VHH binders against b0bn94. Designs and how they scored, part 4

Target 1, 137 residues: b0bn94
Amino acid sequence: AEVQQLRVQEAVDAMVKSVERENIRKMQGLMFRCSANCCEDNQASMQQVHQCIERCHAPLAQAQALVTSELERFQDRLARCTMHCNDKAKDSMDAGSKELQVKRQLDSCVAKCVDDHMHLIPTMTKKIKESLSSIGK

## First folded at step 21 (VHH)

Design x1
Fold by OpenDDE, fold request of step 23:
Structure x1 (fold): chain B 137 residues (1-137), chain A 127 residues (1-127)
Amino acid sequence: as target 1 above (137 residues)
Amino acid sequence: QVQLQESGGGLVQPGGSLRLSCAASGFTFSRYAMSWVRQAPGEGREWVSYISNSGSRTYYAKSVKGRFTIARDNVKNTLYLLMDSLKSDDTAVYYCARGPFYYEWSSGKYTMTFDYWGQGTQVTVSS
């Protein structure tokens, strides 16, 4: 089960790194330049500069929130699948199955969960990137 | 410096109720999903319940569904497990665990496992 978790973790991590590199990092650059421009207004009050910087940060915050939300949805689905596997394992144990047999069944079930969810990652990635591209426009 | 401390366990009769608490410190609690895991003597660990960082998403093992309620207070940095209609089979040490999912934007760290556990609290259901 741990090996399976590592598989999906690696895949999701790779996806997140891709999104960070291709979308989030650019948005961060825009935010920093925007914020720097806010600081160039020597006639603005401290409060005005702060508000300006907050506005500059809004797109990035929205982007990060969007990615986080999608990840949470993905993780929630995977969690449900895995917990169902655990439920089946528990049922098997209660039915008198041998521990080793139940373990194999659980491992197989979790493996299937991971496989099924890894297949969703490309579509999820595409959706995220498309959504991020629309932020700030 | 991450710390999780369970409390609220004890001895109850079948049909009784308990409320477990888990005090979290050393991290931004509201950013992490949390879980309850239990272990009965001679048995493996059972994933009891899951709650997302905001609390908007919850999930329960079939064995506790309809009887247990997971909740969190992100202002108080506390995780809860409300246990109703307790059965003898619910007897176990109950652990709060951070996870199993988290992404840290500042560090780029992504985790899909329980990375921190409390010391556990004993729940005993017996006549």
Scores: ipSAE 0.368, ipTM 0.693, lowest interface PAE 1.4, mean pLDDT 91
Fold by ESMFold2, fold request of step 23:
Structure x1 (fold): chain B 137 residues (1-137), chain A 127 residues (1-127)
Amino acid sequence: as target 1 above (137 residues)
Amino acid sequence: QVQLQESGGGLVQPGGSLRLSCAASGFTFSRYAMSWVRQAPGEGREWVSYISNSGSRTYYAKSVKGRFTIARDNVKNTLYLLMDSLKSDDTAVYYCARGPFYYEWSSGKYTMTFDYWGQGTQVTVSS
């Protein structure tokens, strides 16, 4: 169970760092430069400056929301898979299976959940990067 | 400091209903998935229900599906478990737990486990 936590943690961390380096960081830099330019308009009212800055944040906010949504979907699916494993383990215990056998079955089931969801990460990463590249084009 | 406090447990007859609450503080509640976990006397802990950070996705253990409803109020920072059609084997201490599976943008950490727990509230179903 601890080894499965490390596997997922490393894979998700690598994916997020890749997306941050390739897409998010650039967009964040553009957002800050855009915002700074809003402050240099000596003809704008206070409300116009605030609205200008708000618009500068929109592409980054959209990008972060997309990445967050995909991560939440991934973790929700993994949670469902793992809960199903716990159901099977409880069924086996209720049917009288030995504790050691039940633990082995549970560990195997969780490992399969992790394997299946880790295989999704490359495709998820590709779709995220494609979607992020479309923002602001 | 993260704090989770359960309430609403008690004694109820079979077929009865209870509503458990969990007050959350010390963190941005709306950013975390939440769970209920129970422990019956002499047994290990059972993951009962899960709710996503927004509340849009919920999952239930087979033993409670159709009878229990997990809900959250992200304005009041409160997690709920609505228990209906209670059975004697639902007797347990019920824990509010944060997680599992979340990513922390600021630290770059992803976790698969329940990292904070309440003290628990006792539910007893007895005729």
Scores: ipSAE 0.299, ipTM 0.668, lowest interface PAE 3.5, mean pLDDT 85
Fold by OpenDDE, look of step 21:
Structure x1 (fold): chain B 137 residues (1-137), chain A 127 residues (1-127)
Amino acid sequence: as target 1 above (137 residues)
Amino acid sequence: QVQLQESGGGLVQPGGSLRLSCAASGFTFSRYAMSWVRQAPGEGREWVSYISNSGSRTYYAKSVKGRFTIARDNVKNTLYLLMDSLKSDDTAVYYCARGPFYYEWSSGKYTMTFDYWGQGTQVTVSS
């Protein structure tokens, strides 16, 4: 189980790092430059500068929310799969199966869940990147 | 420090109802999926219910589906488990757990494990 958890974690981390490097980091740069420009307006009121900076942060906030949302969907789906594995395990135990056999089946089921969902990560990544590319335009 | 504190457990007759609460502190509650896990005497821990970060999605173990309802209040940092039509088989210590899957953008941390647990609250269903 721990091995399977590490697999997914590593894959998701890699995806997040890729998205950060290729999309988010650039957006952060734009946000900072935008905010800096807001601060250069010596005729603006404090409120106006603050509003300007808030507008500068909006795309990045949207981007982060989007990534979080996609990851939430991913984890929900994986959680659901794992819970079904647990249900099957319980059913097997109730049917009188040996504990060791049930554990093996559970491990196999969870492994399959992880495998199936890891296969979704490239497509999810592509979708995220495409969506991020449209933010602010 | 992360803290989870369950409450609401007790003795109830079959067919009765209970509402469990879990007070969370020490972390951004709304960024984490939460779960209820129970452990009956002499048995392993059973994953009872799952609720997503936003609360938009919920899932239940087959054994409790249709009887239990998981909910959360992200403003109050509280997780709930509404337990209806309780059965003797529901007797267990019920734990609030953070996870099993969560992501925090600020740290980039993603995990598939329950990383924090409450102390648990005893639920006893008996005639």
Scores: ipSAE 0.162, ipTM 0.583, lowest interface PAE 2.3, mean pLDDT 89
Fold by ESMFold2, fold request of step 23:
Structure x1 (fold): chain B 137 residues (1-137), chain A 127 residues (1-127)
Amino acid sequence: as target 1 above (137 residues)
Amino acid sequence: QVQLQESGGGLVQPGGSLRLSCAASGFTFSRYAMSWVRQAPGEGREWVSYISNSGSRTYYAKSVKGRFTIARDNVKNTLYLLMDSLKSDDTAVYYCARGPFYYEWSSGKYTMTFDYWGQGTQVTVSS
C-alpha cells in the first residue's frame, strides 16, 4: 500500500517531468514569443491584440489538456482494478474467511493491479510525446 | 481547508430510495475523483462507488451495482449518491471521500488513497 503509492508517484512524476522538459517547455517559449509579437502590431485594436494572444495560447492549452486526460484515464483504470480487489475481499469475508487472510489476499490483489498498470506508463508516455509533437501541424 | 459535509441520510423502508449529498469546499472540486465509502455496524469500511473528476466514468462495488447511482455537479461542488431498491444490508454510515488516484501538477505528487473524509451520514433500512 505505502510502497505501491511511492512506486506510482515516482513513475508518474518522472513521466510528467520528461514530457515537460522535452515538449511542453518548447511550446511555452513559443507561446510567449508569439504573444509578444501580437503586442508589436500598433495598427491592431485592443480586441484584435487580445484575440491574437488567445490564439498563441491554444497549442499549450491543448498540450496540457492532453496530458491531463491521459493521467485521468490511467487513474480511472487503476481505480476500477482496485475496486474489483475490494469485491473479492468482501466475497471472502462473507464466505467466512479469516480477517488476516482476507487482508493478505487484498494486499496481493492490489499489488498486482499496480504492477500491471505500472507497465503501461512507458507506453502512455510514448503516446503522449507523439501526440504532442503533432500539435500545431 | 478541505471540507466534505454529507447530508440526506435517514430511516427508510426496504425497497425504498434515498439521495445522499456531499458539499465540498476548500479545494478545486472538479480536479479530483470522488468516492462513497460505507461502514456497517461492526464491520470495516467498504468502497461503494467512484466517479472520475469530470463525472464521465463511474464504477460501483458489486453489492450495489444496478441499484446505486453516483453523480457530481462540478459547478455546485456537490457529490451525490442516488440509492434505489434499498435492503437491510445497506444500513451503514455513508462517507464522502476525496480520491483515490490523482496527480497534482504544482506539487508533483500522485496520491493513491482517500486523503479527506466527511463525518458521515447514517442510512438505516428497516421495516
Scores: ipSAE 0.382, ipTM 0.721, lowest interface PAE 2.8, mean pLDDT 86
Fold by OpenDDE, fold request of step 23:
Structure x1 (fold): chain B 137 residues (1-137), chain A 127 residues (1-127)
Amino acid sequence: as target 1 above (137 residues)
Amino acid sequence: QVQLQESGGGLVQPGGSLRLSCAASGFTFSRYAMSWVRQAPGEGREWVSYISNSGSRTYYAKSVKGRFTIARDNVKNTLYLLMDSLKSDDTAVYYCARGPFYYEWSSGKYTMTFDYWGQGTQVTVSS
């Protein structure tokens, strides 16, 4: 099942990198420029400058939270699927099935989980990017 | 350094109850999903339960569903496993594990494996 785990991990990683390059990195730039501007106000108190910087960071924080939330939803679905496979495997073992047979069944089940969830990644990516675009405005 | 330390294991009779705890340190606990994994003698590791970072989502293996409850206190950096109606088949070493999913923004690293484990606590259910 290790190979299957690597597949989905790579796919999700690629998605995250895409989101980082196309959306998050730009937001980071905006945050830094905004923060720099906060620091140029020589009449502002330390507290005011700090509050200004916090405001500058808010969009990025929101963006990161959004991406994290979507990833969590994805992982929850995948976790449920995988756990279901494990349950089946255990049931088979309890029923007296041979270990090798159970392993094969488990691998097949996990493979299906990975395949099904990989198919969700493009739609997930689109949704994330669209949402992030709205934050950056 | 990331540390996970389980406690609360012991010997109980069938039908008994135990509460396991896992003390976490060395990382922002509230950012990570956590899991309990057990290993019985001569058997492979079994994913027992999963809880999301906020604790809003929980999942259980079929074998423990309805009997075990996973919970967390993000203020105390502690993971819990409430085990009721224990059976002989629940005898195992129980491990606290961080994960299996996390994205590190600072490094850009996405993880889909349990990256840290405790030393485990022994649970023995016997008459």
Scores: ipSAE 0.311, ipTM 0.660, lowest interface PAE 1.7, mean pLDDT 91
Fold by ESMFold2, fold request of step 23:
Structure x1 (fold): chain B 137 residues (1-137), chain A 127 residues (1-127)
Amino acid sequence: as target 1 above (137 residues)
Amino acid sequence: QVQLQESGGGLVQPGGSLRLSCAASGFTFSRYAMSWVRQAPGEGREWVSYISNSGSRTYYAKSVKGRFTIARDNVKNTLYLLMDSLKSDDTAVYYCARGPFYYEWSSGKYTMTFDYWGQGTQVTVSS
């Protein structure tokens, strides 16, 4: 289980860093420049300046929520997959299978869950980046 | 310090119902998926239910699906397990557990295991 945790941690971290560097950081820069422009109107009321700045922050907030939501879906799917592995192991134990054999079967099932979900990360990354580009338009 | 405290266990007749509660403190409850895990005498631990951080996604082990309901109240920082149609096979210590699977933006840490557990509450189904 430690080796599977490290595999997933490394892959997810790499994906998040890639999205942050290539997309999120650029949006943060735009947000800062947009906000500064809001402060240049000396005739605006305090409320008008606040509303202007809030509008400037919306794209970054949307982007962060999008990435968080996709990561939550990934973790929920992995949880569902590993829970099914536990169901299979319990069924085998209840049917009288040997404990060592059930342990091997469970370990193999969890490893496959991890492999399957890690193979989805490139597609998930591509989808995230495309969605983030739509916000930036 | 992360604290999870279960309550609501007890003796119940077959076919009866119970509601377990788990009070959470020491962390931002609404940012974590939560689970119920049970352990029958002489058995290993069984992951019985999972609920996402918002509560919008729930999953159940086959052994309890259709009879148990996991729920959470992110205002009260409380996790629940509503148990109906109880059977003798449901006799176990029930644990509230944080996780699995969480990614922290600031630290870059991803966890795949249950990282915090309560002390457990005994549920006994007997007549």
Scores: ipSAE 0.317, ipTM 0.681, lowest interface PAE 3.3, mean pLDDT 85

## First folded at step 22 (VHH)

Design y2
Fold by OpenDDE, fold request of step 23:
Structure y2 (fold): chain B 137 residues (1-137), chain A 127 residues (1-127)
Amino acid sequence: as target 1 above (137 residues)
Amino acid sequence: QVQLQESGGGLVQPGGSLRLSCAASGFTFSRYAMSWVRQAPGEGREWVSYISSSGSRTYYAKSVKGRFTIARDNVKNTLYLLMDSLKSDDTAVYYCARGPFYYEFSSGRYTMTFDYWGQGTQVTVSS
């Protein structure tokens, strides 16, 4: 079970790193340059400068929302799957099944959950990247 | 001194509603974006909602989208979180935070960074 959890976590981490490198980092650069430009307007009021910087910051906030949403959706699906595994295990135990047998079934069930969800990660990654690319345009 | 003070938390049944407030002082509230962040028992902090300085832009975590509404009153220096259709999974300490100031991926996690936090208010959803 621990090995399965590690597999998923590593895969998700790799995806997140990829998204950061290919999308978020670029967006951050744009935000900084945008903000710098706001600060160069010597005729603007303090409020105007702050509003300008706020607009520069908005794409990253949207990016956060998007990435968080996708990750939450993924984790929720995986959690539901594993919860069903746990429920089955509990039911089996309550029915008098042998502990070792229940453990094996649980491990198998969780493994399947992990495999199924890992297969979703490439598509998820693509979707995230495409969506991020549309932010700020 | 920058201060953020949350209120409005409490015990509520599933399906119920709560309204959180965050009183801000010590800074020009209308110049800063604000956020709500929550932390459930045994879990890390989770970003919940963002609102721009003017209130014109709002964003929500998937887990709360459609149920929660973030709002602000820049005259009263107050941030709000309207929580409807509450679930047991919404049980957490809810923090008011100024920002975000920065975004980063660290240790496999994409996070917002905030410069100031409130002390939090407990929200418990239980039958």
Scores: ipSAE 0.024, ipTM 0.355, lowest interface PAE 4.8, mean pLDDT 89
Fold by ESMFold2, fold request of step 23:
Structure y2 (fold): chain B 137 residues (1-137), chain A 127 residues (1-127)
Amino acid sequence: as target 1 above (137 residues)
Amino acid sequence: QVQLQESGGGLVQPGGSLRLSCAASGFTFSRYAMSWVRQAPGEGREWVSYISSSGSRTYYAKSVKGRFTIARDNVKNTLYLLMDSLKSDDTAVYYCARGPFYYEFSSGRYTMTFDYWGQGTQVTVSS
C-alpha cells in the first residue's frame, strides 16, 4: 500500500540523515584536513602526495559503502518477507478464495512485514553508527 | 529515459529450458534491485524472482524455486532468468521489472513498488 511506502520512507530517510549528520559529516571533515596535511610536505614526491591523499579518502569511501550495504540488506529482508506474502496469496487464490479477499489478506501480510522490519530500524541505526565510529582506526 | 527490453522467450516442451535476458538503459542499473514478474493468460501478475542491486541476494517464489535462477551482469547492464524443468503452468508473459525497493539519496524517496516494466516476452510450454 501507499501508506506503508510512506512509513518506510520516513523511517529510512530519518536514519540516513542521522548517520550523515553524526558520523559521515565528521569523517568528511577529517578527510579534508588529512588531505591538506599531505600537501604540506615540500620534500614529498608527486607520487607520495597522491598516495597520502588516497589514504585520507579511504575511510569515507568505506563509510559510504557500509551505509549502502546496510540499506541493501534491510531492503532485501523486506523483499523476502513480501515475496512470502505473495506465495500465500497465490496459494489462497489457487484454493478458490475470492480475488478481493485474497487482495485484502495480501495487503495485511505486507503491512505486517513493514511493521516487523520498521521496529528494527533503531537497532540498525545504532549498529551502523558504531561500525562507522570504528572506521579510520 | 528508463528502458527495459526482454528477449529469449519462445515455445518449448515440458522439461525444457530457456534463458531470458533484459537489457537495461537510461539509469544506473547497479543501484537497483531487479525482478522478474510473469502473467499467465487471464490471471494477475506473479512476482517470481528478485535480485539485489549488488547481486548478492536472490529470492524466488515457491512456484519456481529450485527450477529458475535469476542473475545480473552489472557491467553489461543485463538481467537474466535461467529457466529449467519448465512446466505447462509456467506459460506466461515474463516481464523484467525494476524494484520493488530502493532508497534515493538525492530525494529521500523510498519506492516499494515496481516503477518500470519491460514490454514482456512470451514463454509457452506445450507438448
Scores: ipSAE 0.528, ipTM 0.799, lowest interface PAE 1.8, mean pLDDT 88
Fold by ESMFold2, fold request of step 23:
Structure y2 (fold): chain B 137 residues (1-137), chain A 127 residues (1-127)
Amino acid sequence: as target 1 above (137 residues)
Amino acid sequence: QVQLQESGGGLVQPGGSLRLSCAASGFTFSRYAMSWVRQAPGEGREWVSYISSSGSRTYYAKSVKGRFTIARDNVKNTLYLLMDSLKSDDTAVYYCARGPFYYEFSSGRYTMTFDYWGQGTQVTVSS
């Protein structure tokens, strides 16, 4: 479980950092420049300036929500896979299999779940970057 | 400080129903997947249900599927387990647990285990 946790941690962290560097950071810069422009209208009311700034923040908020949603989907799929592994382990214990044998089979099943889902990370990254590129268009 | 407190356990006859609740505090509840895990006498812990942070996806162990329903209220910060058609084999301490599978943006840490647990609530199904 420690080995599988490190594998997933490194892969997901690399994907998140890639998306941040290549997409999110640019959106954040645009948000700040947009917000600064809102403050240049000396004739705007206080509420008009606040609403202007609020609109400037929407693309970044949408981008952050999208990344969070894709991570939720990934972890939900991994959870479903690992619950199936627990079902098989329970079945084996109920059938009288030795505890150490069941634990090794469970660990192997979870490792397979991780391997299968790590192959999806490049696809997930591509979808995120494509979706982020369409924000504000 | 993360705190999880279960309630709603008790003694019930076979075929009966119970509703478990878990009050969550000390964290942004809506950001985390939540689970119910049970431990029967003399056995290890069994992961019985999972609900995504938004509540949009739920999963169940084979042993409880069709009889148990996990739900959450992200406004009240409460997790629920609705248990129907209870059997003697469902007798266990039921734990509310946070996780598994969470990515922490600030640290880059990905958790694959349950990182916080409640104290548990006893469910006893007996004639």
Scores: ipSAE 0.437, ipTM 0.754, lowest interface PAE 2.4, mean pLDDT 87
Fold by OpenDDE, fold request of step 23:
Structure y2 (fold): chain B 137 residues (1-137), chain A 127 residues (1-127)
Amino acid sequence: as target 1 above (137 residues)
Amino acid sequence: QVQLQESGGGLVQPGGSLRLSCAASGFTFSRYAMSWVRQAPGEGREWVSYISSSGSRTYYAKSVKGRFTIARDNVKNTLYLLMDSLKSDDTAVYYCARGPFYYEFSSGRYTMTFDYWGQGTQVTVSS
């Protein structure tokens, strides 16, 4: 199970790094430049500058929320899958199945959960990147 | 480095309430689901509650459902467990843990797998 966990975590981390490098980093740059530009307006009031900066930050905030939401959904789905595996295992035990058999079934179920979810990562990544690309436009 | 630190435990009478906190550091807290796990004297660790990364999804063990509430503040990097209507059977060391991600069968039981744990905080429910 640990090996399976590491596989998923590594894949998710790789995705996040990719999204950061290809999308978020650029958005951060834009936000900083935008904010800096807000600060160069010496005729603007404090409130106006603040509002300007908030507008500059909005796309990045939206991006963060989007990525977080997708990761949450992914994590929740995976968790539910493994929980169902556990429930099935318990049901099997209650039905009188042998421990070794149940263990194998559980391991197989978890492995399937991991495999299925890993297969979702590329599509999820694509969706995230596409969504991020549309932010602020 | 990843660090989880629980606090808020103590002695309380049956029917009382406690609020546990878990301060997280060393990782992007908002990216990870979190859980509370407890261990009573002489017993194995028992999963108590799960909360998704944003907090929008929560799950509870049957033994605490309706009494405990898990919450999180991603700005403060803090996990909470609100415990109401406490019972003697709730006496345990309570741990915050990152995850779970998976389950495994070991030593005749099914256990959730977590990658990081806190040191735990003692909760004692006694009249």
Scores: ipSAE 0.027, ipTM 0.332, lowest interface PAE 5.4, mean pLDDT 88
Fold by ESMFold2, fold request of step 23:
Parts: C-alpha cells; structure tokens; sequence
Structure y2 (fold): chain B 137 residues (1-137), chain A 127 residues (1-127)
C-alpha cells in the first residue's frame, strides 16, 4: 500500500509539474501583467477596474478547473476499482478465508488497480496539455 | 482546522429509514471526494459509500447498494447518507471521512486513504 501510494504520487506530481511549467506558468504571468495594466487606468471606475481584472483571470481559472476535473476523473476511477477490491475481500472473509490471506488478496487487488490506472496518466497528460493550449487563444 | 461532525443517528426498526448528515468546515469542501465508513462493534471498518468532489459520481459497497444514497451540498458544505430498508446488520457507528484519493498541489502529495474522520454517529437497527 505504501509503495503503491508513492508510485501514484510520483507519476501524478510529475504530470502536474509538467503542465504547470509548459502551460500554467505562462498563463499566470500573462494574468498578472494584464491585471497590472488594469490598475494603471487612472480614469476607470472602481467597477471597471474590477471587471478588467476578472477578464484577465478567466483563462487561468479555466485552466485550473480543467486540471482539477481531470484529476477528479482519475480519482473516481481509482475509487471504483478499490471499492470493488473491498467487496471481494469481504466475500473472501465471509467464505471463511484467513485474515492474513484476505489481506494479501486485498493488497494484490489494489496493486492491480494502480497498475491499470498508471497507464492512464500519459494519456491524461496529453489531453490536458492539448486542452490548455486552446485556452490561450 | 479540518472538522467533520456527523449527526442524525439513532434507533430505528428493521425496514426503517434514516438520514445522516456531516457538517464540514476548515477546508474547501467542494475540492474533496467524501465517503461514509461504518464500524460494527468488535469489527473492522467497512467503506460503505463514495461521492466525487463535484457530486457527479457515486459508488456503493455491495452490502448497501440499492438501499443507501450518498449526496452532498457543496453550498452548505454538508455530506448526507440516506439509508432505506435498514437491516439489523446495518447497526454500526457511521463515520464521515474525507477522501480517498486527493492530489495536494502545494506539497505534491497524493493521498490514497481517508485523511480526516468525524467522531461518528451511532445507528442501531433493532426490533
């Protein structure tokens, strides 16, 4: 279980850092420069400055929502898989299997869930980067 | 400070219904998947139900599927468990739990377990 958590953590973190460096960081820099320009308009009303800054932030907000949504999808798939593992472990216990054997079966089932879903990360990364490139237009 | 506080437990007869609530505070509730986990006296904890951070996906353990409904209100920061057709073997302490599976952007940590728990609410199904 500790080894599986570290595997997922390393892969997801690398993906997030990759999209941050290649896409998000550029968008954040643009957002701040755009926002600063809004504040230099000495003739704008308070409401106009607020609205100007909101427009500057919209692309980054969309990007953050996209990354969060894709991570939610990944999390949901893992949750479904591991709940199925828990059902199988309960079935084995109810059938009279020994606790140590059931624990080993559960751990193996969770490891398979992780293996299956680790293959999704490269595809998820590609999809995120393609979608983020479209937001900056 | 993260806090989860369950309510709505009680004594109910077989075939009856009950609604559990869990008030969440100290974190951005809408960013986290939430779960209900139960523990009968002298037994281990059983993951009963899961709801995604947006509420768009729900999953149930085989033992409760079709009888229990998990829901959330991200405006009120509240998690719910509607329990119907209750059986004696549903008797347990029911815990609100945050997770599993969450990526923390600032630390790069990914959790695969429940990281915060409420104190639990007792549900007793007895005739």
Amino acid sequence: as target 1 above (137 residues)
Amino acid sequence: QVQLQESGGGLVQPGGSLRLSCAASGFTFSRYAMSWVRQAPGEGREWVSYISSSGSRTYYAKSVKGRFTIARDNVKNTLYLLMDSLKSDDTAVYYCARGPFYYEFSSGRYTMTFDYWGQGTQVTVSS
Scores: ipSAE 0.498, ipTM 0.789, lowest interface PAE 2.0, mean pLDDT 87
Fold by OpenDDE, fold request of step 23:
Structure y2 (fold): chain B 137 residues (1-137), chain A 127 residues (1-127)
Amino acid sequence: as target 1 above (137 residues)
Amino acid sequence: QVQLQESGGGLVQPGGSLRLSCAASGFTFSRYAMSWVRQAPGEGREWVSYISSSGSRTYYAKSVKGRFTIARDNVKNTLYLLMDSLKSDDTAVYYCARGPFYYEFSSGRYTMTFDYWGQGTQVTVSS
């Protein structure tokens, strides 16, 4: 089960790095340039400059929220899946099943959870990137 | 270099309240689900509560549901456990843990598995 967890974690990390490199980093650059432009307005009040900068940060904040939300959904789904595996294991033990048999079933169940969720990562990645690309447009 | 450090434990009377904190460092806290786990004297570790990465989803063990509240501050990299209506049976060392990630069955027990743990904080409920 630990090996399975490493697989999914590595895949998620790779996705996050990809999203950072291809989308978030560019958005950060835009935010900084936008903010710098706000600071060049010598006729603006402090409040106006602050509001301008806040507007510049809005797309990135939205992007972060979106990515976080998607990751949370993914993590929660995986957690629920593995919890169900654990519940089944408990039920089997309560029913008098042998420990080795229960362990095998649990391992198999968790493996399936990981496999099923890893299959979702490419689609999730695509969705995230598409959504990020539409932010601010 | 992942680190988890619990605090806020102590001695309280039955019916009292405590707030535990767990300071996280060495990883992107906001990207990981977190849990509280406790261990009473002479007993195995018992999962207490789970919170999703953003904090929008929480789960509780039946024994603490309705009394405990798990929360997190991703800006402060801190996990919390608000414990109300404490009972003597809540006496234990409370650990914050990253996860769960998977489950194990060994030595007649099925348990949630976590990849990192804090050192724990003692909670004692006694008259």
Scores: ipSAE 0.024, ipTM 0.406, lowest interface PAE 4.3, mean pLDDT 89

